VH-VL binders against Probable nicotinate-nucleotide adenylyltransferase (nadD). Designs and how they scored, part 6

Target 1, 199 residues: Probable nicotinate-nucleotide adenylyltransferase (nadD), of Chloroherpeton thalassium (b3qyz5)
Amino acid sequence: MKKIALFGGSFDPPHYGHFALCTLTRELFSPEKIILSISKNPLKGSANAPEAHQLAMAKLMAEELGKTGPVFEVSDWELRRAGFSYTIETLRHFHAIEPNAELLLCIGEDNYQIFEKWKAYQEILQLAHLVVFARSGTQGEQQSSRIIPPERYTWVQLDLPLSSSDLRREIAEGQDWQAKMPSSIAAHIAAHRLYQNEK
Below, E stands for the ipSAE of ESMFold2; O stands for the ipSAE of OpenDDE; V2 stands for 0.75 times the mean of E and O plus 0.25 times the DockQ between their complexes.

## First folded at step 1 (VH-VL)

Design G2 (framework fv_guselkumab)
Fold by ESMFold2-Fast, scan of step 1:
Structure G2 (fold): chain C 199 residues (1-199), chain A 121 residues (1-121), chain B 111 residues (1-111)
Amino acid sequence: as target 1 above (199 residues)
Amino acid sequence: EVQLVQSGAEVKKPGESLKISCKGSGYSFTTYWIGWVRQMPGKGLEWMGIIYPGDSETRYSPSFQGQVTISADKSISTAYLQWSSLKASDTAMYYCARHEYYDSSGPFDYWGQGTLVTVSS
Amino acid sequence: QSVLTQPPSVSGAPGQRVTISCTGSSSNIGAGYGVHWYQQLPGTAPKLLIYGNSNRPSGVPDRFSGSKSGTSASLAITGLQSEDEADYYCQSYDSSLSGWVFGGGTKLTVL
């Protein structure tokens, strides 16, 4: 059974946390490809990079990941669609392209805890197996919602001290942020003066 | 469970400064936006602005840009709405509300009880 | 003025059906942004009633339903009860304003 793993996110910016999640997913699940699916987020605005730069940085991340193994691709399908970016629509899209593949949807623990509030979450569970990354401890799995059947998710422990929100703040404040992402991405941010909040 | 608790009613004079608060509990405060909504006496709901506590990004309605300041302190799960100089026309009920951010698709799903601000001489 | 248009009032008798419309434009509802509905009982904070066009939060009776078509949305209330007397607001996101917009509100009177 062919497996395709999907990482949905704004990659705004991508960082070594994303790098670790992607390489761990390859190690644990041996998918034929891992797709970085760029989420369109109309609700996060002024501190975020323009969509063209989200795409450019995701491509740089996929290129860096590709140096460790040849299974990483970027999808800009959501960016080409009008309106909200819903995970169910992205999964329908990829299922239509690869109807015989098993889809693995990679999400964080915070998203797993509120998953029943996602649009069409039951259909998501029919289309994809969840891979849930826990940021700290196994306590969250014990306290997780019982509405998601155990056979529909895999719990993966990975301590991840990095977040894109914290990085955007650190860049704006002039802190030492460059070491937290591949140098190609840091160079892109510096060259284009991204995440410099103004008035 | 999820709860937003706002500071108590305020009675102020024109020209005074004011800062009101909205404390979230029962959820991960940094993973949701907090919005502020004004309701003038006998009028409808009017969105003022919103903050993402994880990085303090703010967006304001064009009508409120420069009129108020929205901030948050994620260490105590509290968002703030602030005026440097109140006007009588600022008399209103002010609500904070959590924006349900999943998959960028969410509503304002939980609301504070409201803070009544009365500005009169 | 409000960006989303609602009738200022609607009325019905107990047990009847009422519908409240919410008319937007291509920059909000027409762009695919979800429509949410809030109930505000007299003297209380608004409460989420319907989210994402047609979904009900836990605890909301199935008498309340939402729908969306093109640039407009509707809230339907069946089996009208006296406790349904309230103001009802629709809400969406507007890309031209880069912010949230509310309808002007509809006062429901149960006769």
Scores: ipSAE 0.016, ipTM 0.496, lowest interface PAE 5.8, mean pLDDT 84

Design G3 (framework fv_guselkumab)
Fold by ESMFold2-Fast, scan of step 1:
Structure G3 (fold): chain C 199 residues (1-199), chain A 124 residues (1-124), chain B 111 residues (1-111)
Amino acid sequence: as target 1 above (199 residues)
Amino acid sequence: EVQLVQSGAEVKKPGESLKISCKGSGYSFSSYWIGWVRQMPGKGLEWMGIIYPADSDTRYSPSFQGQVTISADKSISTAYLQWSSLKASDTAMYYCARQDFWSGYYTGSAFDIWGQGTLVTVSS
Amino acid sequence: QSVLTQPPSVSGAPGQRVTISCTGSSSNIGADYDVHWYQQLPGTAPKLLIYGNNNRPSGVPDRFSGSKSGTSASLAITGLQSEDEADYYCQSYDSSLSGYVFGGGTKLTVL
């Protein structure tokens, strides 16, 4: 059965946490490819990178992941769409391209717990199998929504050591951030002075 | 200053073709979606469609799919709305508007900058 | 069949508070899509008044505020002034239509 994994996010910036989740997904599910789907930058203030830089950094991440094994692609489909792009629209798009593939939707535990509030969540479950990444010590699956049938998700326990929001703050504060991502991405951030809230 | 400037008023007969324009200035035109909104005399606002000028990715309202063509020429920072054959029911004010670039996935797009409007009158 | 429903008109006297409702459904406001509000003065293009449910663009006085709950949103105008006389439109996104939807508009008359 052909599998395609979808890893959605702003990649603002990408980091070794994303790297680890992508490589673990490859190891556990052996998908034909993993698509890094870039979400539009939410209006959160000057702490976020421009969309062009989100795309550039995601492409650098895919290149670094590609050095470790096949196959990683970047999709800017959501960035090129008008207005909102709900996950259901992204899944419909990829299902139309690959109607015979099993879609794997990679999400974090926090998103899983509120999944029933996602737009068209029942249709999402028809189009994709959920891969839920849970942090160690969160009491895991016991506190998750029970409305989602167990055959529609796989629970993967993995400590997620990094977050993009913490990383943006660390960069802005001049902390040691460069070791937390591939060097190509760190170089891009430094060269373009990204995430400097006071310039 | 960021602004959208639209072409002048048009008076046409049913069956005629028409192409109106919306020129952006003061910002990176290719990097923002441009929407078209119709307002019939004495009526409300209706979204017609939008275009991303960098690659001409175009989306239409179901009511306007096949009824109009939206296009853009990024080299001159201009978006277009076109009819192959006008009807009397096309009589309206037509606005172009820029979508807020940074209103992403969660917040959705607001139309933050509007053109002054192009009045199109179609009568016999 | 308006996707977002607004009252066709509201009225108030100078200094009063008025509210304009915008009622949607589970495919738009109820799905947690943000609501934006536009003011259209007579003979002019619409102007963005409120974005993202409750944020004001620069230059919009704090007399204007927005709120959202469930499948509905509201625009509140306090200290009503004669120059507030205009048409007001809400706007959101609808997943079933995969597009933007406007309310029918509300004519505010300052008596």
Scores: ipSAE 0.006, ipTM 0.467, lowest interface PAE 10.7, mean pLDDT 83

Design G4 (framework fv_guselkumab)
Fold by ESMFold2-Fast, scan of step 1:
Structure G4 (fold): chain C 199 residues (1-199), chain A 120 residues (1-120), chain B 111 residues (1-111)
Amino acid sequence: as target 1 above (199 residues)
Amino acid sequence: EVQLVQSGAEVKKPGESLKISCKGSGYSFTDYWIGWVRQMPGKGLEWMGIIYPGDSDTRYSPSFQGQVTISADKSISTAYLQWSSLKASDTAMYYCARRGELLYDAFDIWGQGTLVTVSS
Amino acid sequence: QSVLTQPPSVSGAPGQRVTISCTGSSSNIGAHYDVHWYQQLPGTAPKLLIYDNSNRPSGVPDRFSGSKSGTSASLAITGLQSEDEADYYCQSYDSSLSAVVFGGGTKLTVL
């Protein structure tokens, strides 16, 4: 039985927080591969990077992660779809490609707390084991509005050291941001003047 | 073209049963939620419930739980709203609508509505 | 009263700006659930006007805009036209009810 871990996100921009989550997932679960799945951002505004640059930066992140060990891949499947995309559709897609693999769906505790908002969440639990990253100081495994069977998820305590929203603000304000991500990604942001307002 | 087509207007007496339909076309019916919304004459929109046709996961508004049954037949891309015993207070326009990107997101495509009149 | 509170009516003259408010609570808008807006022209089904707080579907003019802050959201309409005369509804999700919730609706009258 091989395992494939899936990280969904906009990677806008990717940073060392994403790096830490990916390497910790490899350490704890020993998956055959980890897929960075680029999600569409329906709230995308002028403060966000164009989709082509989200993809380019995610590929740079996967390349940097690959220097620490195999195997990291980027999927642009959601970006290529017409219309809206749901996590259940992404899981069905990967299950069809690798029907004998166990899928690990990596999500933050905030997303887990609103998991009943997810389309076909019961089918998600049939297709994937949840890996829930919980920040220190939260109420750990306590749930308020639903019961997810304990065999369907694993809690992982990890402080998230960085926020993409904070990084976008820091870049726009000219603060020290370059050390918070791999240099290849910092160079891409600088070369393309991403996350900057025209003065 | 993506569309939802609802069944025609109904005139019923109190105590009668009724089942109205909402047929999807132009998209993968099992990949979207279908919600039902009531609008009484001259009043606002009230959410009744929602169904995911792929697995028939159904959720009701607390105000409508036990009053109606929502179901779907994915083989013919059709969702249903059913009453076992109609009341005069059920007189309203009933809309079906398709859910957007996330579970409780926007309803992006709406049916034309089915007018149900219940009078003695 | 509806779970989400809207003014029952607003009015404006052609070319003016109007704003329609949608006030919720900590169990819905304040719990970070998105707000959507629908336009219902007389005798027609509702039409999606704004989704996920501020996004416009294809075909919706940019004179319609949405915003959200804290427990409230608002719909702004600039350059009013007679064709904008309609009922407008906000919609979110309420975690305490486990239900999709609509505002009571606002009738916009254009002179």
Scores: ipSAE 0.012, ipTM 0.525, lowest interface PAE 8.1, mean pLDDT 83

Design G5 (framework fv_guselkumab; at its last look DockQ between E and O 0.03; V2 from the best seeds 0.00; counts 0 for: pae O 12.1 > 2, placed apart)
Fold by ESMFold2, look of step 2:
Structure G5 (fold): chain C 199 residues (1-199), chain A 121 residues (1-121), chain B 111 residues (1-111)
Amino acid sequence: as target 1 above (199 residues)
Amino acid sequence: EVQLVQSGAEVKKPGESLKISCKGSGYRFTSYWIGWVRQMPGKGLEWMGIIYPDDSDTRYSPSFQGQVTISADKSISTAYLQWSSLKASDTAMYYCARHLDYGDYRGFDYWGQGTLVTVSS
Amino acid sequence: QSVLTQPPSVSGAPGQRVTISCTGSSSNIGAGYDVHWYQQLPGTAPKLLIYGNSNRPSGVPDRFSGSKSGTSASLAITGLQSEDEADYYCQSYDNSLSGVVFGGGTKLTVL
């Protein structure tokens, strides 16, 4: 059966943590396609890149990942909408396109811990299987899985200390940031002066 | 360009019903929650509840559950706050506000001008 | 009282710096929910001043800043101006109430 993995995010900027998650997903689940779905950041401010640059960097990420297997694709569907799109709306969209595919929704542990607060989370579980990337082992899983049936998620241990928020700050402050991402993405950031201190 | 325009001030007597409105424009109305906030004279802001107009998913503050009805008509981009029987203690300013109920955010970015409801006698 | 605790009033001279605290608990700010700040000028509706703990919407001067640490948040205003005289509210979300919570409000007086 066809599997399509979905990574939602702003990728603002992309970094090797994102690469590790995508590579591990490919190895663990062998999906026919991995979609990087660029979402709007509801907390967007002067420290964030414009959406056009977020899309450009996500495409560079997909190109770099695709060098070892051409299963990566970028979706700008959420960006083209007039307003914010909840994950359930994005899943309905991809389900309509691929009704016979198993959708794997890839999320971090922090988002999983509040998953029951997501709009229509029970419909999300009907449309997709959750893949939860977590620093926590079995103990963290037990604390967060009270409401979610165990057959509806897979817990994947992966402790990576990279975050886009830290990177945005490090770039603005002139810290050493370029080694945390492929050179093509670092060059894009530098060429367009992204994440410079706006204050 | 985002605007929330509320219906005009109301003067009522205890026991009367009332329905006030909040019309959204300049954005996709069905993509955001609308919240209602009470401000009693000289007091602070109190959250009453929120509604997602696309599917009418409605959530109430425990303090207001059963006291008011929140509804929406997405075909005319309008949310409503309704009382079946007003009390003098309902005298307050009522605001609608656009709400993003997302992850840790849970904030209000645009506010209506308010509807003053006066219930006396 | 209010789930989020703010001082009832603060004051400062023109040009000075003031801070307004917003103290919550482990079920709201301490659970990782963002803090937002609203300015309410006399006779007007509240207006978003700071969102997501520290972000300024377009049109808000950089002399307004926000921060969050632990179970508390703070709004700082530098270079006080007479136009800053208003009520200020913090707002977050509370797990145990499953709902939005506001602070009690702080009246800022510019002396």
Scores: ipSAE 0.016, ipTM 0.616, lowest interface PAE 7.6, mean pLDDT 87
Fold by ESMFold2-Fast, scan of step 1:
Structure G5 (fold): chain C 199 residues (1-199), chain A 121 residues (1-121), chain B 111 residues (1-111)
Amino acid sequence: as target 1 above (199 residues)
Amino acid sequence: EVQLVQSGAEVKKPGESLKISCKGSGYRFTSYWIGWVRQMPGKGLEWMGIIYPDDSDTRYSPSFQGQVTISADKSISTAYLQWSSLKASDTAMYYCARHLDYGDYRGFDYWGQGTLVTVSS
Amino acid sequence: QSVLTQPPSVSGAPGQRVTISCTGSSSNIGAGYDVHWYQQLPGTAPKLLIYGNSNRPSGVPDRFSGSKSGTSASLAITGLQSEDEADYYCQSYDNSLSGVVFGGGTKLTVL
């Protein structure tokens, strides 16, 4: 059966950490598609890029990832919806499009630890297999109280060198940031003066 | 175990400065907003502001902009609320609370125990 | 004034149903932002009761439920118990203020 992996995030900006997660997912699971699903973050404002630029940068990331393997797509479905969507609604959407595919939902360890608080989390587990990314040296899988059956998730250790939040700060402060993402994305940020909120 | 632990009660005179703290533990401090909420004696909850500790993106309620400073030190997982010059009208309970506002979990899910600030002459 | 409007008080007898309204506008609830509800028992910090319009945290009884329609949200409490006597607050986000907004609070009295 074919697999489709879903990465939800703001991609604000995308960086080599996202690149590493996506390529590792391809190598470990051999999905037919990896979808970068752009999410809304209503509490982030002036320090963040406008949604049009989030979409543009995510497309540049997918293009760069596509050079390593032709399975990457961007979805703006959540951005096009009135209001805000829950992950279960996004999963129902993709399940309706590809009813015979196995969905892989890629999330970070911190989100996994509060997963039982997610809307319809039991239905999410019926629709998708979780791929949980965690850093080396975390105690999360062994010691945290979780109610998710072990057959419904795969734990992936990956030390991520980068954070979008750190990058936004580094760009605003004029620090060395351009080598931390594909050059096409760095050029887009520079050309449109994104994240430059310092006086 | 997620915990937010606030600094102890304060008794101050008008004109004095004050900085109170909120220390997070049991989670990745930089992945969640920390909000500050005031509750005057016998009154409701008033949102003062919110900070994202990873990049120090700070948002203030219009009522509190310029009246307080919110900051965070992510190296010690601590958020702060600060006054340069206290007024008697600042007498209140001050809560910090953790907020995640994307994905499927949104809302202030864990609250500190509160810091009572009394300002009197 | 609070940005979100709640009745200042509601009351009911044990076993009854009460509903607490939270009225917003096009810049907050009407813009699609989720509504969360907090319960504050006398002398304690608030605790999360409902998040994301209708979801319950672990440990919250199913007699508490939330809903959202248009520019308003509601908290419903069925099978009222004396332990429910508390202040209840709604909370959302307002895009014109670029910030978190709370309702004025509703004192529930269980008669």
Scores: ipSAE 0.040, ipTM 0.609, lowest interface PAE 4.9, mean pLDDT 85
Fold by OpenDDE, look of step 2:
Structure G5 (fold): chain C 199 residues (1-199), chain A 121 residues (1-121), chain B 111 residues (1-111)
Amino acid sequence: as target 1 above (199 residues)
Amino acid sequence: EVQLVQSGAEVKKPGESLKISCKGSGYRFTSYWIGWVRQMPGKGLEWMGIIYPDDSDTRYSPSFQGQVTISADKSISTAYLQWSSLKASDTAMYYCARHLDYGDYRGFDYWGQGTLVTVSS
Amino acid sequence: QSVLTQPPSVSGAPGQRVTISCTGSSSNIGAGYDVHWYQQLPGTAPKLLIYGNSNRPSGVPDRFSGSKSGTSASLAITGLQSEDEADYYCQSYDNSLSGVVFGGGTKLTVL
């Protein structure tokens, strides 16, 4: 069956951790394509990049990933929608346009732990197989989910020390950050002076 | 294949204690809840409680809270339902059933064959 | 007295369509919890017939269908067959009871 992996988020900025997640997803599930669904930034006034730049950087990310694997697509569907974007709505959207595809919803352990709080989490489980990326050192994989059927998720142990929030901080502070992402994305950040603190 | 096999029929007197069992096989026992359901003769299904074998998290129906004890031994993939003191009104068929979560996702997808408990003087 | 209300009995002739209703409240079906259906043939353990409101487990004929709307759910059986004669139970979750709830059951008679 055709598989499509979905990564939701702001990717603000994208970094090699995201690349690792996507690469690993490719290896584990062999999806026909991976979709980076760019969500709205819920943190207004933060050091986040404007949505237009987030989208641009996501596209750069997709281009880089596309060099070594299947098609990577960036979706701005969530950005174009009014109101807050819920994952269930995103899944329904992609299910509608790809009804014969198995959707793989890729999420972090943090979201896995509070999955029951997600809007219509039961329906999410019906529409998608969860791919849960957990950091090393956690015992989450040893604990069966009480709410998620074992056959509805795959636990993937992956140590990712990078975070977008840390990168934003590093950029603002003028630290060495460029090596933590593709040069194309770093160049974009530099050219547009993203994540700089206002004086 | 997934199977839940329950212990055999029981004939008891009022006041006696009883512990019946439900053994799961063909799946990861610790990953699914096991619920107990009572069905009195000619009556409907009544949820008694549920246990998560991995950590023995147990939830009871208010109607059965304190009336029975649900437990599990995950080392042998077995869940238990027990009474400290049976009553004639406990006469019923008791089913164990696998549940994917405590919530509402997929219901009880596999059932044991049932254990008939008869309590009479 | 069941939290979910079902008609005690329904009947139909072979080939006909019958429906079994399951009426809940704002604390269960109306709260957004899914409804599941079970078939219990005479002298046997219940079998999951419909899960998640409208999903059929493997082996369940497409003659069986489920739906949910508002505070109620419905099981529909088309092309009624003699082997469909059984008791049918709806099941959901209830916030007020913080637990699983069953309907009172419906005896389906095939005439």
Scores: ipSAE 0.000, ipTM 0.553, lowest interface PAE 12.1, mean pLDDT 89
ESMFold2 (binder alone), look of step 2: mean pLDDT 94; pTM 0.958

Design G6 (framework fv_guselkumab)
Fold by ESMFold2-Fast, scan of step 1:
Structure G6 (fold): chain C 199 residues (1-199), chain A 124 residues (1-124), chain B 111 residues (1-111)
Amino acid sequence: as target 1 above (199 residues)
Amino acid sequence: EVQLVQSGAEVKKPGESLKISCKGSGYIFTSYWIGWVRQMPGKGLEWMGIIFPGDSDTRYSPSFQGQVTISADKSISTAYLQWSSLKASDTAMYYCARPTYYYGSGSPEYFDYWGQGTLVTVSS
Amino acid sequence: QSVLTQPPSVSGAPGQRVTISCTGSSSNIGANYDVHWYQQLPGTAPKLLIYANSNRPSGVPDRFSGSKSGTSASLAITGLQSEDEADYYCQSYDSRLSGVVFGGGTKLTVL
């Protein structure tokens, strides 16, 4: 059966953590496609890049990932909608275009722990199999929630010390950040002076 | 820019019906949840429930399920909290509040905007 | 009664540091749900003070900070001012109740 993996996120900026998660997903699940779905939050402030630059950087990440295997695509579907776009709406969209594919929804352990707060989470579990990336030594390894049936998720241990929020802070503070992402993305950030703290 | 404006104070007798309102402005009303929070005199905050006006998805706290009705009219960007038969124990300040989101999840999280409150007094 | 436990009161003198605790369980804070904090000045609606454990909304002074560890969270207020006299509420989510939960509230008195 055809599998399509979905990675939702702001990619603000994308980094080698995203790169590792995407390549690991390809190796473990052999999906026909891995889609980087850019999420929209109209409440984000000046610390975040404009949506056009989030899209440009996600496309650069997909291009770099494509050099390792030709299964990576970017979706800007959520960015084209007014207001927020909920994950259930994104899953309904992809299910409608690929009704016979198995959808794999790739999320972090933090999101897994709050999954029952997600809009229509039961419908999400009907539409997608969860792939949960877990950090070593976190409390989430104890799996406090019994809401998600064991057959509806796969637990993948991967310990990477990178986050987009930390990177935005490091860029703003002039710390060494360029080695934490593909050079094409670092060049884009530098060329457009993204995440700068102008004092 | 974002505002939640609630209806005025109410004084009622036990057994009477009541419907109070919360009008949202400065944002796309159908794309955000609206929540209701009760505060009894001298007491803390109690979550009552939430509604998503775009599709009327409504969720109640177990303590308030069957006690009140939450609804919304998206044509006038207004949410409502309604009692069929008031009790003296319903005397409280009622706040509407807009929860925010985690990226991608669309679930209610924390309340970033609050209405000014509607005081409801129920006494014989 | 409250599923999140706060001390009913705390006090401090101007310029001092106070800490307000919020104690939960494995179904809420211990399940890695975020903790948010609200300030309620007398006669006013609550105002968001801290969100997602440690983040400040625009306009909130850096004297206010939040932290979370295990099944508990804390709000710290440094350089205490008379204007800080208010009720403070923590808020999280509880998976067993499938809903938002608030702490019982803490009355801060500036001596």
Scores: ipSAE 0.017, ipTM 0.578, lowest interface PAE 5.3, mean pLDDT 85

Design G7 (framework fv_guselkumab)
Fold by ESMFold2-Fast, scan of step 1:
Structure G7 (fold): chain C 199 residues (1-199), chain A 124 residues (1-124), chain B 111 residues (1-111)
Amino acid sequence: as target 1 above (199 residues)
Amino acid sequence: EVQLVQSGAEVKKPGESLKISCKGSGYSFTSYWIGWVRQMPGKGLEWMGIIYPGDSYTRYSPSFQGQVTISADKSISTAYLQWSSLKASDTAMYYCARSEGVVPAAIDYYMDVWGQGTLVTVSS
Amino acid sequence: QSVLTQPPSVSGAPGQRVTISCTGSRSNIGAGYDVHWYQQLPGTAPKLLIYGNSNRPSGVPDRFSGSKSGTSASLAITGLQSEDEADYYCQSYDTSLSGSVFGGGTKLTVL
C-alpha cells in the first residue's frame, strides 16, 4: 500500500505553519511522497504574489522540508490549467497517474467544517482520505457527524497560529514577519518586493 | 454570452403550487452553483439557498428550509424553485444567480451573473 | 433582522465621496470570509460591483472600491454621478447559518 499526501494551497507565501503540517504528516503517515500542490486563484488581487513567485516560494519550501527528509515535491499542475481548478479536479489528476496509491488530502479544520459545500465532496471522499488539522480544544471532531464517514478522515491536533492572509497584511504594513518563514523564502520576498500593495 | 433567463411573472392564489425556472446558457452549467434570492416589495435581498447542478447538492437558508424546494435538470441547463402551497407572504421578486467557488473549496459564493427576475404575486 | 448591518440610506452631491458600511460579526466577516457588493438600479436585477473585498469586475469604474477590516467592510464611491443612484448590498458567508447572508441594503441618493 503506497500513500501520497497532498497539501493544496496558494503558498502565498509559504510559512512555518506549512512546514509544521508537512513534517507532522510525514511522521504520522509515512507517505512515499508529499506533494505541495499550488492552487490557482484567478480572483487574485494586488495583495497576492504573481504565479511565478508562488511557484518559486513553494519550491524553496520543498527544498527546506527536504533537509528534514527527501519526501517532498511541488506540483504546478493547477497553475498550468486554464481558469478555475477545484480540489476534485486535482484529485482526479493524481488518481489517474497513481491509481493504486492511497491519496491523503491535508486540510484545515475550518475547511473541513464546511466540507459538504466543496464541489463534488462525495467524489473527493471516494478518492482521498482526509487528514484534518485542528487547533487543540476544538469540538470539531464531535460535531462533524455530517455524513462524512469516520473511516474517511483522521483528526490531528496542532497549535500553530500562522496564516498566509495575516502574513500578507503584516508584510504590507512593515510588521515583523521574517521570523515566521524559512530565511530563503523571506529573502525571496524581500528581493522581489512581494506583498507591498496590501494596504 | 453568459446569461440566466428566468420564467415569466406568475399570479397565484394562496394554497396553489408553483415551480419557476432559471435557464443557463453560454457556460458549463454543471461547473457553477445556482443560488436563489428573494426580494419582497420595497425590501432588501434575502438569500434562499443554492444548488450545485453537477451532483444536485443543495443548501438552504434556515428561514427557507422546508418552505421551498430547489432543484436542477442538468440535461436542459435549468434550475428550479418550487412551492407546494403558496402563501400571500410569498409575494416577491425571485432572482436566480450564478456562483463560483474559490479553488480548492467552493465556499466563496459571490454571484457574478443574475437572471432578470420572476415576479410572483399571491393574492386571493 | 439582517445578519450584516448597513445604514438604510446615504446621500451626496455630484463629484463628492460617499462610503457605505457593512458591519458583521465573528461568524461571518470576522471569521475571514470575503465581502462582495452589489448595485441594484431601480427596476433592475442586482449587478456584481465588488467581489473578494476589493476586486472590480470588468466594466466597473475605479470610482468604486471596497475594503475590509475586522468584522466590517466598506464600499467607497468617489466622483459621485447621478447614475450611481441605486440600492447597494453587501454579502458574505456565515458559518453559523451555513450559507450566504446579505446586508439590509443602502439607498444612495445623489442630490
Scores: ipSAE 0.013, ipTM 0.492, lowest interface PAE 7.8, mean pLDDT 83

